# VHH binders against Vitellogenin-6 (vit-6): the designs that were tried, part 2

Target 1, 176 residues: Vitellogenin-6 (vit-6), of Caenorhabditis elegans (p18948r1340to1515)
Amino acid sequence: ANCVVKSTKINTFDQVAYRNQFTPCYSVLAKDCGSEKSEPRFVVLMKKINEKKEWKNVKVVYGENEIEMYKTEEGLICRVNGEEIEYQPESEIEKKQYNIIWLNKNTLKFDSDDVTVQFDGVNARIHLSALYRNQQCGLCGHYDNEKETEFYDAENQENTIPKFAKSYLYKDSKCN

## First folded at step 1 (VHH)

Design s1d1 (framework vhh_7n9e_1)
Fold by ESMFold2-Fast, scan of step 1:
Structure s1d1 (fold): chain B 176 residues (1-176), chain A 126 residues (1-126)
Amino acid sequence: as target 1 above (176 residues)
Amino acid sequence: DVQLVESGGGLVQAGGSLRLSCAASGFTFDDYAMYWGRQAPGKGREWVSGISWSGGSTAYASSVKGRFTISRDNAKNTLYLQMNNLKPEDTALYYCAAGYEYEVSFDSTGYYFDYWGQGTQVTVSS
């Protein structure tokens, strides 16, 4: 199933649509929430980086690796574990357990056995392995084929959409 | 290299039918929403139809609704447009396009396409 983020509109893995106002603070789009005893296998985060446009920064934490994708006036920038990697035509960046693919100068794809993220600087599409059915949490919903459970927050409490969205927001002094 | 190649156009009499195909290569077809647009001689481009990545959602311009059917075959990386009850005003260059889109809707703000093809000509005579 896919979760699609188009500007401020999110269509969850179970095809429930709603709007979310992205801020300069990271929000959790999708996360491995299957067990509290184990560290999550992946976390997909998104924040807004431009006040005049809906430009975004997407961060994928995958095991011990951090991949960051964000839009600039020159196009997309990709960072892998803090190292900036610029566009190269028809290039793929292979690491153990995942690939990063430049589809063109304005579109990136993170691909793994667990999660796939396509990102164009504003919009994102997230695909999860069927392994994560009933194991996923975040703004993309629970991936459980039950629409009414989509709006449970980080503490598994049923909420209105605004309270649900706020529960997945990381806040600190840097993102006032 | 990313490529979208349209085919299936031609000459047809009013009331006739045509099936257009769009063969996609160089990208992961089943990750994209797909669209058909057209441009008539001396007119601007207009969107005709759209289909979500899964095929679960479709949308049509009011001028073609009930006459045209959009579909896709993700196993074959191919998009289709079945055109029935063709009218002279359907005469245009038809092209396909791919983009990241939540709603298959022609009025959504932020609508844009990553890739588009060269087109296939459809001519409908009276």
Scores: ipSAE 0.000, ipTM 0.123, lowest interface PAE 15.4, mean pLDDT 73

Design s1e1 (framework vhh_8fcz_2)
Fold by ESMFold2-Fast, scan of step 1:
Structure s1e1 (fold): chain B 176 residues (1-176), chain A 124 residues (1-124)
Amino acid sequence: as target 1 above (176 residues)
Amino acid sequence: QVQLVESGGGLVQPGGSLRLSCAASGFTFSDYAMNWVRQPPGKGLEWVSGISPSGDYTTYADSVEGRFTIIRDNDKKMVYLQMTSLKTEDTAVYYCTKGYEIEFDDSGYTYDIEGQGTQVTVSS
């Protein structure tokens, strides 16, 4: 299933469309919420990094690995566990459990058996394995094949859209 | 509630043409992208084509590009699929689906099938 973020508009895994005003705080787009381990298997986060543009920063936490992709005036930057990788035509960083691929100068793809994230600096497409049906939470919805539950917050309570969006917001010194 | 009614299918010989129609109701049609999706006998759903809310942008699966044309009429709340140069592998039940309201989403997207579809059979 796919969740698509086009600037401020989100089309969820269950095909519900709504708008979310991204802020300088990270919001959870998709997360393994069915895991009984101390840590989710993956978390996909997005924040806005420019006041007047819809430029974004996307962070993928996958197991012990942290991948950060963000837009600058020069193009996309990618960091893997804090280390910047530079664009190389046909470049791929292959780890045992995931790949990072430059599709072109302005588009990156994180690919794994669980989640795929394609990002162009403004827009993102997230694909989840069918194994995460009923185990996904975040702004991309609950992936439960029921449209009525898309706006349940982190406590599994139905909320209005603005309150729902705030339930998935991380705060830090740069965004509050 | 979203309602989609497909029509226009039938039996046609290879190389022939058909025009499929989809009548939409229960939502603000001009705010949503529309897609055509098909299910060949014994196979899963396959995305065929998408069109933006305005109708200005279209996209096609590689297997149909150059042969099919997707069109919409927002005043009539209709989406159409003009099919030419039909091949036996185009045999399928065709469905229209409501997509993303600002843009279309192509290959890999999960589609919400509302209608019964329309059967296209390409055979000599």
Scores: ipSAE 0.000, ipTM 0.120, lowest interface PAE 13.1, mean pLDDT 73

Design s1f1 (framework vhh_etentamig_d1)
Fold by ESMFold2-Fast, scan of step 1:
Structure s1f1 (fold): chain B 176 residues (1-176), chain A 125 residues (1-125)
Amino acid sequence: as target 1 above (176 residues)
Amino acid sequence: EVQLLESGGGLVQPGGSLRLSCAASGFTFSSYAMSWVRQAPGKGPEWVSGISGSGDYTYYADSVKGRFTISRDNSKNTLYLQMNSLRAEDTAVYYCAKDLGYEFEYSGTEYFDHRGQGTLVTVSS
């Protein structure tokens, strides 16, 4: 199942579309909310990093690894556990449990057995393993193959932000 | 090419236990999450449990949590489901399922690349 973020429009894993105004605080797009005895397998976070442009920072926490992708005036940047990796044509950085692929100069892909995140600095596409049906939470929906009826009761669905979206803001000292 | 073969089903009394097995071949078993899906007579399929490729992360439907345990042996390409405290409501054909492969445009409702032929579990006194 795919969740697509196009600037401010989110099309969830359950094919429900709505708008969310991203802020300088991270929002949880997708998260493993069903793990039994361990920390979440993955967390995908997104924040806005430029007031006038829809430039984003996407952070993927995957097990003990942190991957950060973000747009700058010089192009797309990727950091793995705090260390910057440079763009190289046809480059693929293989780690033990995941892969980072430069699809082109302006598009990065994080690939694993659990979650795939494709990011171009503004837009993101997230794919989850079927393992995460009913185990996923965040702005991308619950991944339960059911559309959320609350969105269909809104008069201006395309211009409303659901109350639950506020609960997915990730607060830290730098954004408060 | 992908082959999944379930076994271990049978007739069991309420409160009993069964262990299901799924032998997998035709793909790199340890690279894929696996799930158990069941289908009761006259009902649609219900996801029961899933396990990451490494075996480190396990997930359960609320209906089976605390009673069922999923596990895998990557050296034998085998998936297991230990079912305890069985109830009449657990009666179903149980299928082993390989998770859906990665793609950037997904419009279908099928979440599994492949599932096996199933093994029948009947819980009745």
Scores: ipSAE 0.006, ipTM 0.352, lowest interface PAE 10.2, mean pLDDT 76

Design s1f2 (framework vhh_etentamig_d1)
Fold by ESMFold2-Fast, scan of step 1:
Structure s1f2 (fold): chain B 176 residues (1-176), chain A 125 residues (1-125)
Amino acid sequence: as target 1 above (176 residues)
Amino acid sequence: EVQLLESGGGLVQPGGSLRLSCAASGFTFSDYYMSWVRQAPGKGPEWVSGISGSGGSTYYADSVKGRFTISRDNSKNTLYLQMNSLRAEDTAVYYCAKEGPYWEFTYDSSGFDHRGQGTLVTVSS
């Protein structure tokens, strides 16, 4: 399934569309919520990093690894477990369980058997393995083949928000 | 430069089938969501179907669900639309689009990065 974040618009895995104002605090886009193991297999997080622009930071926690992608005036930066990875055309950073691919100097892809995240500094596409049907939670929805029909107004949001999204929103924009 | 070339349209009787193809070049095909969009005579464009870069997820407009099947062959950089049980109201020019719309009611202009020249499908007796 695909979840697409276009600036402030989110189209979930179940084709529910809504707007979300990202803040300087991380929000959960997608997370392994069905595992019987003590820790989720993956978590995809996003925050806004510039007040005047829709520039984002995306963090992927995948097992023991933390991958961070964010936009700067110089372009996209990628960090793996805190270490910056320099852009190299047609480069791939291969680990046993995942790859990081520069599609071009302004677009990165995190690829694994569980989740794929494509990011251009503002917009993201998240694809999940079919094994995560009914096992996913976050702003990208439940991936349960049911459209969410219940909405509410959220404080400090522009539009009516799906009820499932409420617990993944930050009201306070004062993080870092 | 991004190039999209549709083929496979033609005249078909109601209840018939057609398979549309779109040959893509100029970009890494497997990294992009692809769509089929149609435009009937005198009407605005309508999103028909979409498929993720890996082919793992497919999506359909309610008007074609159960009748049309979208697929892709990333080794050949080709997108397909298998159309079955065709109806007169399916008559339109069909376009291959890179990325595609993400909203049901309005087309996000950023969702149609590139569109091909189209292939005409006419369903009539």
Scores: ipSAE 0.000, ipTM 0.123, lowest interface PAE 14.7, mean pLDDT 74

Design s2a1 (framework vhh_6fv0_2)
Fold by ESMFold2-Fast, scan of step 1:
Structure s2a1 (fold): chain B 176 residues (1-176), chain A 122 residues (1-122)
Amino acid sequence: as target 1 above (176 residues)
Amino acid sequence: QVQLQESGGGLVQPGGSLRLSCAASGFTFSSYDMYWVRQAPEKGLEWVSTINTGGGSTYYKDSVKGRFTVSRDNAKNTLYLQMNSLKPEDAAQYYCAKDWYYGSGSYLYDVRGQGTQVTVSS
């Protein structure tokens, strides 16, 4: 199952569509919430980085590795543990636990056994391993458990921002 | 890999000052926003301050605004927190972090060091 973020629209792993206005603060899109340790195996985060355009920064924390992908006027920039990785046409940069794939100048893919994130600077597609069924938390919903997610207010009107979405915004920052 | 080492804490009387330092290594320090977070015995981790990559933009928790100043020296890979007019409510273990986020009702921080203890007592 895939969670798709198209500009401000999110279609969750449970196939629920809603709008979320991204801010300069990171929001948790997907996270390992079933880890037996206090630390998750992965966390996928997204924030808006331009006032007029829906340009995004996506951060993937995978074990002890941090992968950051974001849009600039020059195209996408990828950083791995703080070091910028230069674009190479149709190249794949392989690490022991994950791969970074340049599909073109404007599209990057983070690939691992647990989570895959495809990102074009504005839109993202996230795929989770079947092992994370019912163990996923974040704006992408609870994988394969649509009945535990509430998107309606007291008047039975669909919310553009689910109640749980506010809990995935950075607390005590000026952008929350 | 990523290493963060906090120092500068201690015992101070209400109204006193302390300057905390965080020595960073194992990553390109100048490419990351940095954070100060703290944990008091009766509370969870709470965000205190943020400084952007270049040091030109700073953000503070409401209760510390005007009293705390975050700064950084990218040439030395060091983050600082100048704490003035300290209050008993500021007593906590202080940590620096490379990143943080809020998920599933909990705060998650890239806290790698032991932290530095700040005690405010008279």
Scores: ipSAE 0.000, ipTM 0.140, lowest interface PAE 12.6, mean pLDDT 74

Design s2a2 (framework vhh_6fv0_2)
Fold by ESMFold2-Fast, scan of step 1:
Structure s2a2 (fold): chain B 176 residues (1-176), chain A 122 residues (1-122)
Amino acid sequence: as target 1 above (176 residues)
Amino acid sequence: QVQLQESGGGLVQPGGSLRLSCAASGFTFSDYWMYWVRQAPEKGLEWVSTISTGGDYTYYKDSVKGRFTVSRDNAKNTLYLQMNSLKPEDAAQYYCATLDYYDILTGYSDYRGQGTQVTVSS
């Protein structure tokens, strides 16, 4: 099952479509919500980085690693734990727990056993392991085959759409 | 520029009905979730109802469930709120909004609409 973000339109893991206006503050697209007291195995975040264009920054926190992908006029930039990875045709950066694959100069793929994120600087496709059914939260929905339960907030409670969207907004001091 | 213009308010007796309208312009109305919110004198802003882009999903404040119905006409760029069995507690200034202009967690709004007043005789 895929969650697809196309500009501002989100099609959730359970095939519910809605609009979300991305802001300069990170929003949680997908997160391991299996336990409130343990560290999440992954978190996928997205923010808007240009006022006139739908250019995005996507951040994947995977275990102790932070992967950042964002759009520039020259194409995509990828950072792993703060260090830039330069584009190399037909290359795959293989690490112990995940892979980063340049599909072309303008498209990157983060791949792991838990989550896959494909990103072109504006649009994203997120694939989640079936093991995360009923353990996923975020703007991509609850992943439980029940369309009416897609709008759980960060406390894993069903919520209204406006409150749901705001509960997944990470308000960094830089966004204030 | 986004512009929202509410209408249809007025004075009604308890148990009466009113139909509110919101005319939208300056954005692609059919691409946005829409909201009704209200503010009574000396009270804070309250969320009332939400409707999805195609009208397939609707949500309501608990106190208005079964009495209010939100709907939209994307061909006319218009949002509606049908209010039945009105109670004195429903008296308020009613506004329509998009997510871009309303923050439920902080209660802040940057509405482009003037609102429409609903008064229920005491």
Scores: ipSAE 0.000, ipTM 0.144, lowest interface PAE 15.0, mean pLDDT 73

Design s2b1 (framework vhh_8k46_1)
Fold by ESMFold2-Fast, scan of step 1:
Structure s2b1 (fold): chain B 176 residues (1-176), chain A 125 residues (1-125)
Amino acid sequence: as target 1 above (176 residues)
Amino acid sequence: AVQLQASGGGFVQPGGSLRLSCAASGRTFSSYAMGWFRQAPGKEREFVSAISWSGGSTYYADSVKGRFTISRDNSKNTVYLQMNSLRAEDTATYYCAADRYDFWSGYLPSEYDYWGQGTQVTVSS
């Protein structure tokens, strides 16, 4: 199932569409939220990085690895664990936990068995393994084939859209 | 262009119920998300509820959640707002609005493309 972010519009894994105003603070788009898990297998985060343009930074935390993709005047930059890198997949991708593919100068793909993120600096498409049905939380929805539960927040309570979005906002002094 | 007609307002006592209707005229090439907003005298227009084109997703302001229910009849492009357990603070002119996109447009009045003339709801003893 796919979650699509088009500028300020989000179409969730359960095909619920709504608008979200991205800010300089990270918002959780998708996360492994299985019950009683001590650590998520993945977290996908997004923030806005330019006041006048819908330029974004996407961060993928996958196991022990942190991958950042963000828009610049020269195209996309990719960082793996803080180091700027152009990452190429090997022909035997199944031997690796993940890979990062440059589809072109302005489009990057993070690919793994759990989650795939395609990003062009403004828009993102997230694909989730079917194993995460009923284990997903974030702005991309609950992935439970029940549209009525899309607005449960991090505390697993149903909320209105503005409170739902706020519950997934990672706010600190650096992003205000 | 779509024309919206809101109706069903009136006087009701606290604890009472009203059902509002919003009918869109004509047919469009795009599906609409529909919303209800309200405005009390001297206050800004505020979000009440919204429904996706398919009716599969509904959204509510905290002040009305559990008391109001939004629904739609897609054959008529008509949206309903069932208002139960009405309170004096629900007194306002209620407006329906349409977003021409097939996505829900959010909670901001500025994001809706078409507006009805409104229907007055007065909750008083």
Scores: ipSAE 0.000, ipTM 0.147, lowest interface PAE 14.5, mean pLDDT 73

Design s2b2 (framework vhh_8k46_1)
Fold by ESMFold2-Fast, scan of step 1:
Structure s2b2 (fold): chain B 176 residues (1-176), chain A 126 residues (1-126)
Amino acid sequence: as target 1 above (176 residues)
Amino acid sequence: AVQLQASGGGFVQPGGSLRLSCAASGFTFSDYAMGWFRQAPGKEREFVSAISRSGGSTYYADSVKGRFTISRDNSKNTVYLQMNSLRAEDTATYYCAAGSWDYLYDSLTPNEYDYWGQGTQVTVSS
C-alpha cells in the first residue's frame, strides 16, 4: 500500500526496493494512469533542489490544485496554487477535496481520498487508495501485485532502472 | 544458541572449483534469507552472493557472476556456494550470514544480517 522514498532508495507499492538518483528535473513518483479524462486525477512529482544535502521538492497535482512542498534552512515550506502557506502549528487547511496538515515544523502531510503524501524535506511516504490498483504508474511501481518483472530482476536491475527512471522524467527545457 | 558453521574451504589452483557449505542451527532457517561475504587480508568485507528465504531469488556481485552459484536446502538447514573458475583474486575468508531482508539492496550490506558464521578460508594459488 505504501511507497517509501528514503533519500535515493525507493520501496515501491509492490514492495520492491531500488535506488534512483534524483535530479533537478521532476520525476513522477505516482500518477493516475487509468484516468478516462485528458488529465490524471493526481500526479506526485519529486526533484532534488540541493546539490549538497539531497533536499527535495515534492509537487502534488490533485485535480485543478497544485501543492508544492520543499526544504529550506528554516524548515519545510508549502505552496498551494502558487501561494505560500506559512507554518501553522496545530492547524490544517480546511478540507474541500484535501487536507494539508503540519505534523511538525519539518514534516507535512497531504491527505485526500485518492492519495496521501507525507514529506519531511528529504524523505516521502505515499499511500494510494485501492481504487488505483493496476491504474498507477511512476517510480513507485505499477501497483499490480506483480513483483517479478524484467525491471525487478536482481541480475539486471541496475541495467533497466536508468532507462525506466528516464521514462518518468518530465521533458523540460529548464532541466535539459 | 544460533550457529552458522561454514566449511568446504581449502587450497585450490587457478581455474579450479570448490563448494562451500553453511550449516545453520538454533533458528528457523526457512524464515531467513542467506548471504555469502568474503574478506581478503587488509580489505573490508565485500558482498559475494545472496539467496531469498524460498530460494526463488539469487543475487551475485559483478566479480563472481557466471562463476559462482548460490543454492539452499531448507530441509537440511544449509546454504551452498559453488565456486567455479577460481582466480587468485578470490582468495579470502568466506563468511555466511542470515538476515531477514526482503529487498535486493538490503542483501548487499552486512548490517542487514543478524547472524554470522566463523568463516572458511579459500586460497587460490599456483
Scores: ipSAE 0.000, ipTM 0.123, lowest interface PAE 16.3, mean pLDDT 75

Design s2b3 (framework vhh_8k46_1)
Fold by ESMFold2-Fast, scan of step 1:
Structure s2b3 (fold): chain B 176 residues (1-176), chain A 126 residues (1-126)
Amino acid sequence: as target 1 above (176 residues)
Amino acid sequence: AVQLQASGGGFVQPGGSLRLSCAASGFTFSNYAMGWFRQAPGKEREFVSAITYSGDSTYYADSVKGRFTISRDNSKNTVYLQMNSLRAEDTATYYCAAKLYEWSDYGALESDYDYWGQGTQVTVSS
């Protein structure tokens, strides 16, 4: 299944639609929540980087690797572990556990066995392996085929939509 | 449950014609761009044709341009591929695929598509 973020509208893995206003603080879209005390296999984060244009920054933390994708006036930029990767037509960057693919100059795809993230600078599509059913948390819901259980917060407690969304917001002094 | 049911394949001689159909259910068909891909034995899956969610624009691989026509009927939740002047190299399993239109106009890569059908076999042989 897919979670789709279209500007401020989120359609979760279980096909529940709601709106979330993105801020300069990162929000967790999708995260491996199935492991007790171990580090998550992946975390997908998104924040807003432009007041007027709904431009976004998406960060994928996958094991020890950090992939950052964001929009600029010149187009879409990709960084892998802090190093900028130049666009090349039909390019694919293969690493041991994941691939980064430029689908075109304005669209990037992070692909792995666990999670796929497609991003155009404003909108994101996230696909999870079926192994993450009941093991996913974040704004994209629980991936449990139960629409009523989509609004669990970061502590696995059910909440109203506004409180649910706020529970996945990373706050610091730079974005408040 | 999302379903894409491809049909209309079969055996045909070179120069013949076939019409493939892909019936969709379980999602709002009119919001999806539709594509056809094919895979011959021992080869990678390749793009054949795509049509936008509205049906206003169509796209074709160079190898099929002028011979194949993609169309859709949003009232019937169905996409079609009319294949004319078939050649031996068109022998493949044909797959239909669906992609949310809000994402982009169309997709020419497998990775662009959200839902896939089971496929229908086309064999062109004398």
Scores: ipSAE 0.000, ipTM 0.097, lowest interface PAE 16.2, mean pLDDT 78

Design s2c1 (framework vhh_7ocj_1)
Fold by ESMFold2-Fast, scan of step 1:
Structure s2c1 (fold): chain B 176 residues (1-176), chain A 120 residues (1-120)
Amino acid sequence: as target 1 above (176 residues)
Amino acid sequence: QVQLVESGGGLVQAGGSLRLSCAASGFTFSDYAMGWYRQAPGKQRELVAAITSGGRTRYGDFVKGRFTISRGNAKNTVYLQMNSLSVEDTAVYYCAARYDFWSGYEEDYWGQGTQVTVSS
């Protein structure tokens, strides 16, 4: 099952469509919410980089690894634990628990057992393992094949869309 | 030809235990992630447990602490140890396989399922 983010339009894992205005603060798109009292296996975050353009920054926290993908005037950039990875045609960076794949000059894919994130600098496609059915939370919905639960917030409370979106917004002093 | 053959299902009393096995053939077992799903009458199929080629495991919240998934690469078999069974665990249990390198895709192969019935 796929969650697709096209600019501001989000189509959730259960095929519910709505709009979300991304800000310079990170929003949680998808997260392992099945880990009681323990660290989540993954968190996929997205924020808006440039107000005049719909450029995004996507961050994937996967165990102890942080993968960051974002658009610049010079093209799409990927960083793994702070180290920049340069584009090479048809290249793949293999790690034991995940892979990073350049599908083309303008498209990156993070691939793992748990989650796949495809990103072009503006739009994202997220695929979750069926392991996360009923264990996923975030703007991409509660992956349970029930449209009624898509608007549960971070505390598993049903909310209106604007309040739902705000519950997954990560704020800091630089973005607020 | 690819085959996944489940066994070990049956009737058990609440509080009891069962061990399911899934024997795989026709592919390089050690390269595949393996999983167990279940489906009760009138309900949607749900993931119970999965194990990657490297041995990493994942469980549905409703079975954590009660079920354990494991694999024996020498025997091309994946197992599901089911403890403290309740009537709510009654379902057809399906074995599934997915090439571990394509983590973002649906399961590549499915077994035919094995019935587990838990009586009170």
Scores: ipSAE 0.000, ipTM 0.117, lowest interface PAE 19.1, mean pLDDT 75

Design s2c2 (framework vhh_7ocj_1)
Fold by ESMFold2-Fast, scan of step 1:
Structure s2c2 (fold): chain B 176 residues (1-176), chain A 122 residues (1-122)
Amino acid sequence: as target 1 above (176 residues)
Amino acid sequence: QVQLVESGGGLVQAGGSLRLSCAASGFIFSNYAMGWYRQAPGKQRELVAAITYGGSTRYGDFVKGRFTISRGNAKNTVYLQMNSLSVEDTAVYYCAADLSWYDTSGYYSDYWGQGTQVTVSS
């Protein structure tokens, strides 16, 4: 199933659409919420990085690895565990459990067995494995084929859109 | 799979009445204001009527007092009762779902139906 973020418009895994104004604080788009005995297998986060433009930073935490993709004046930048990866046409960076693929100079794809994230600096498409049905939480919804549960918050309570969005907002030093 | 399915349009003589219905599915109805818009040939789309989930209403200037919007929350349906129709009301009428009454911060979304033709003959 796909969750699509187009600028500020989010179409969830269960095809519910709404808008979210992204801020300099990370928001959880998608997260493994079904792993009570272990740490989440993945977390996909997004924040706004420019006051006037809808430029984004997307962070994928996948096991021990942290991948950042973000927009600059020169194009899209990718960092893997803090190391910047330069664009190369037709290039693909394979690691044991995931791939990073430059689809073009302005579009990156993070691909794994669990989650795929395609990102162009403003817009994102997230695909989850069917294994995460009923185990996904975040702004992309609950992936449960039930539209009425899409606005359950981090405490699994049904909320209005503004309260729902706030429940998935991470606070860090840049957001204080 | 958001769907807004309009019904009740058709041909009516001036002074007559029509009731439009819009059945909504694929989104959480209680989070959306529902509206009716119309577009006549050669004109811009304009607001006819809107209603929040709580029942607050807004009307376009030329239909106030003649048209009434209502909503059946249990049936996920919105209605437009059109009375005292004139030739000037001839247009395609569109049902829309709009989150924008939550939109002090930009939390909004728009869905549109396919439209239903209303033709008023003189």
Scores: ipSAE 0.000, ipTM 0.088, lowest interface PAE 19.4, mean pLDDT 73

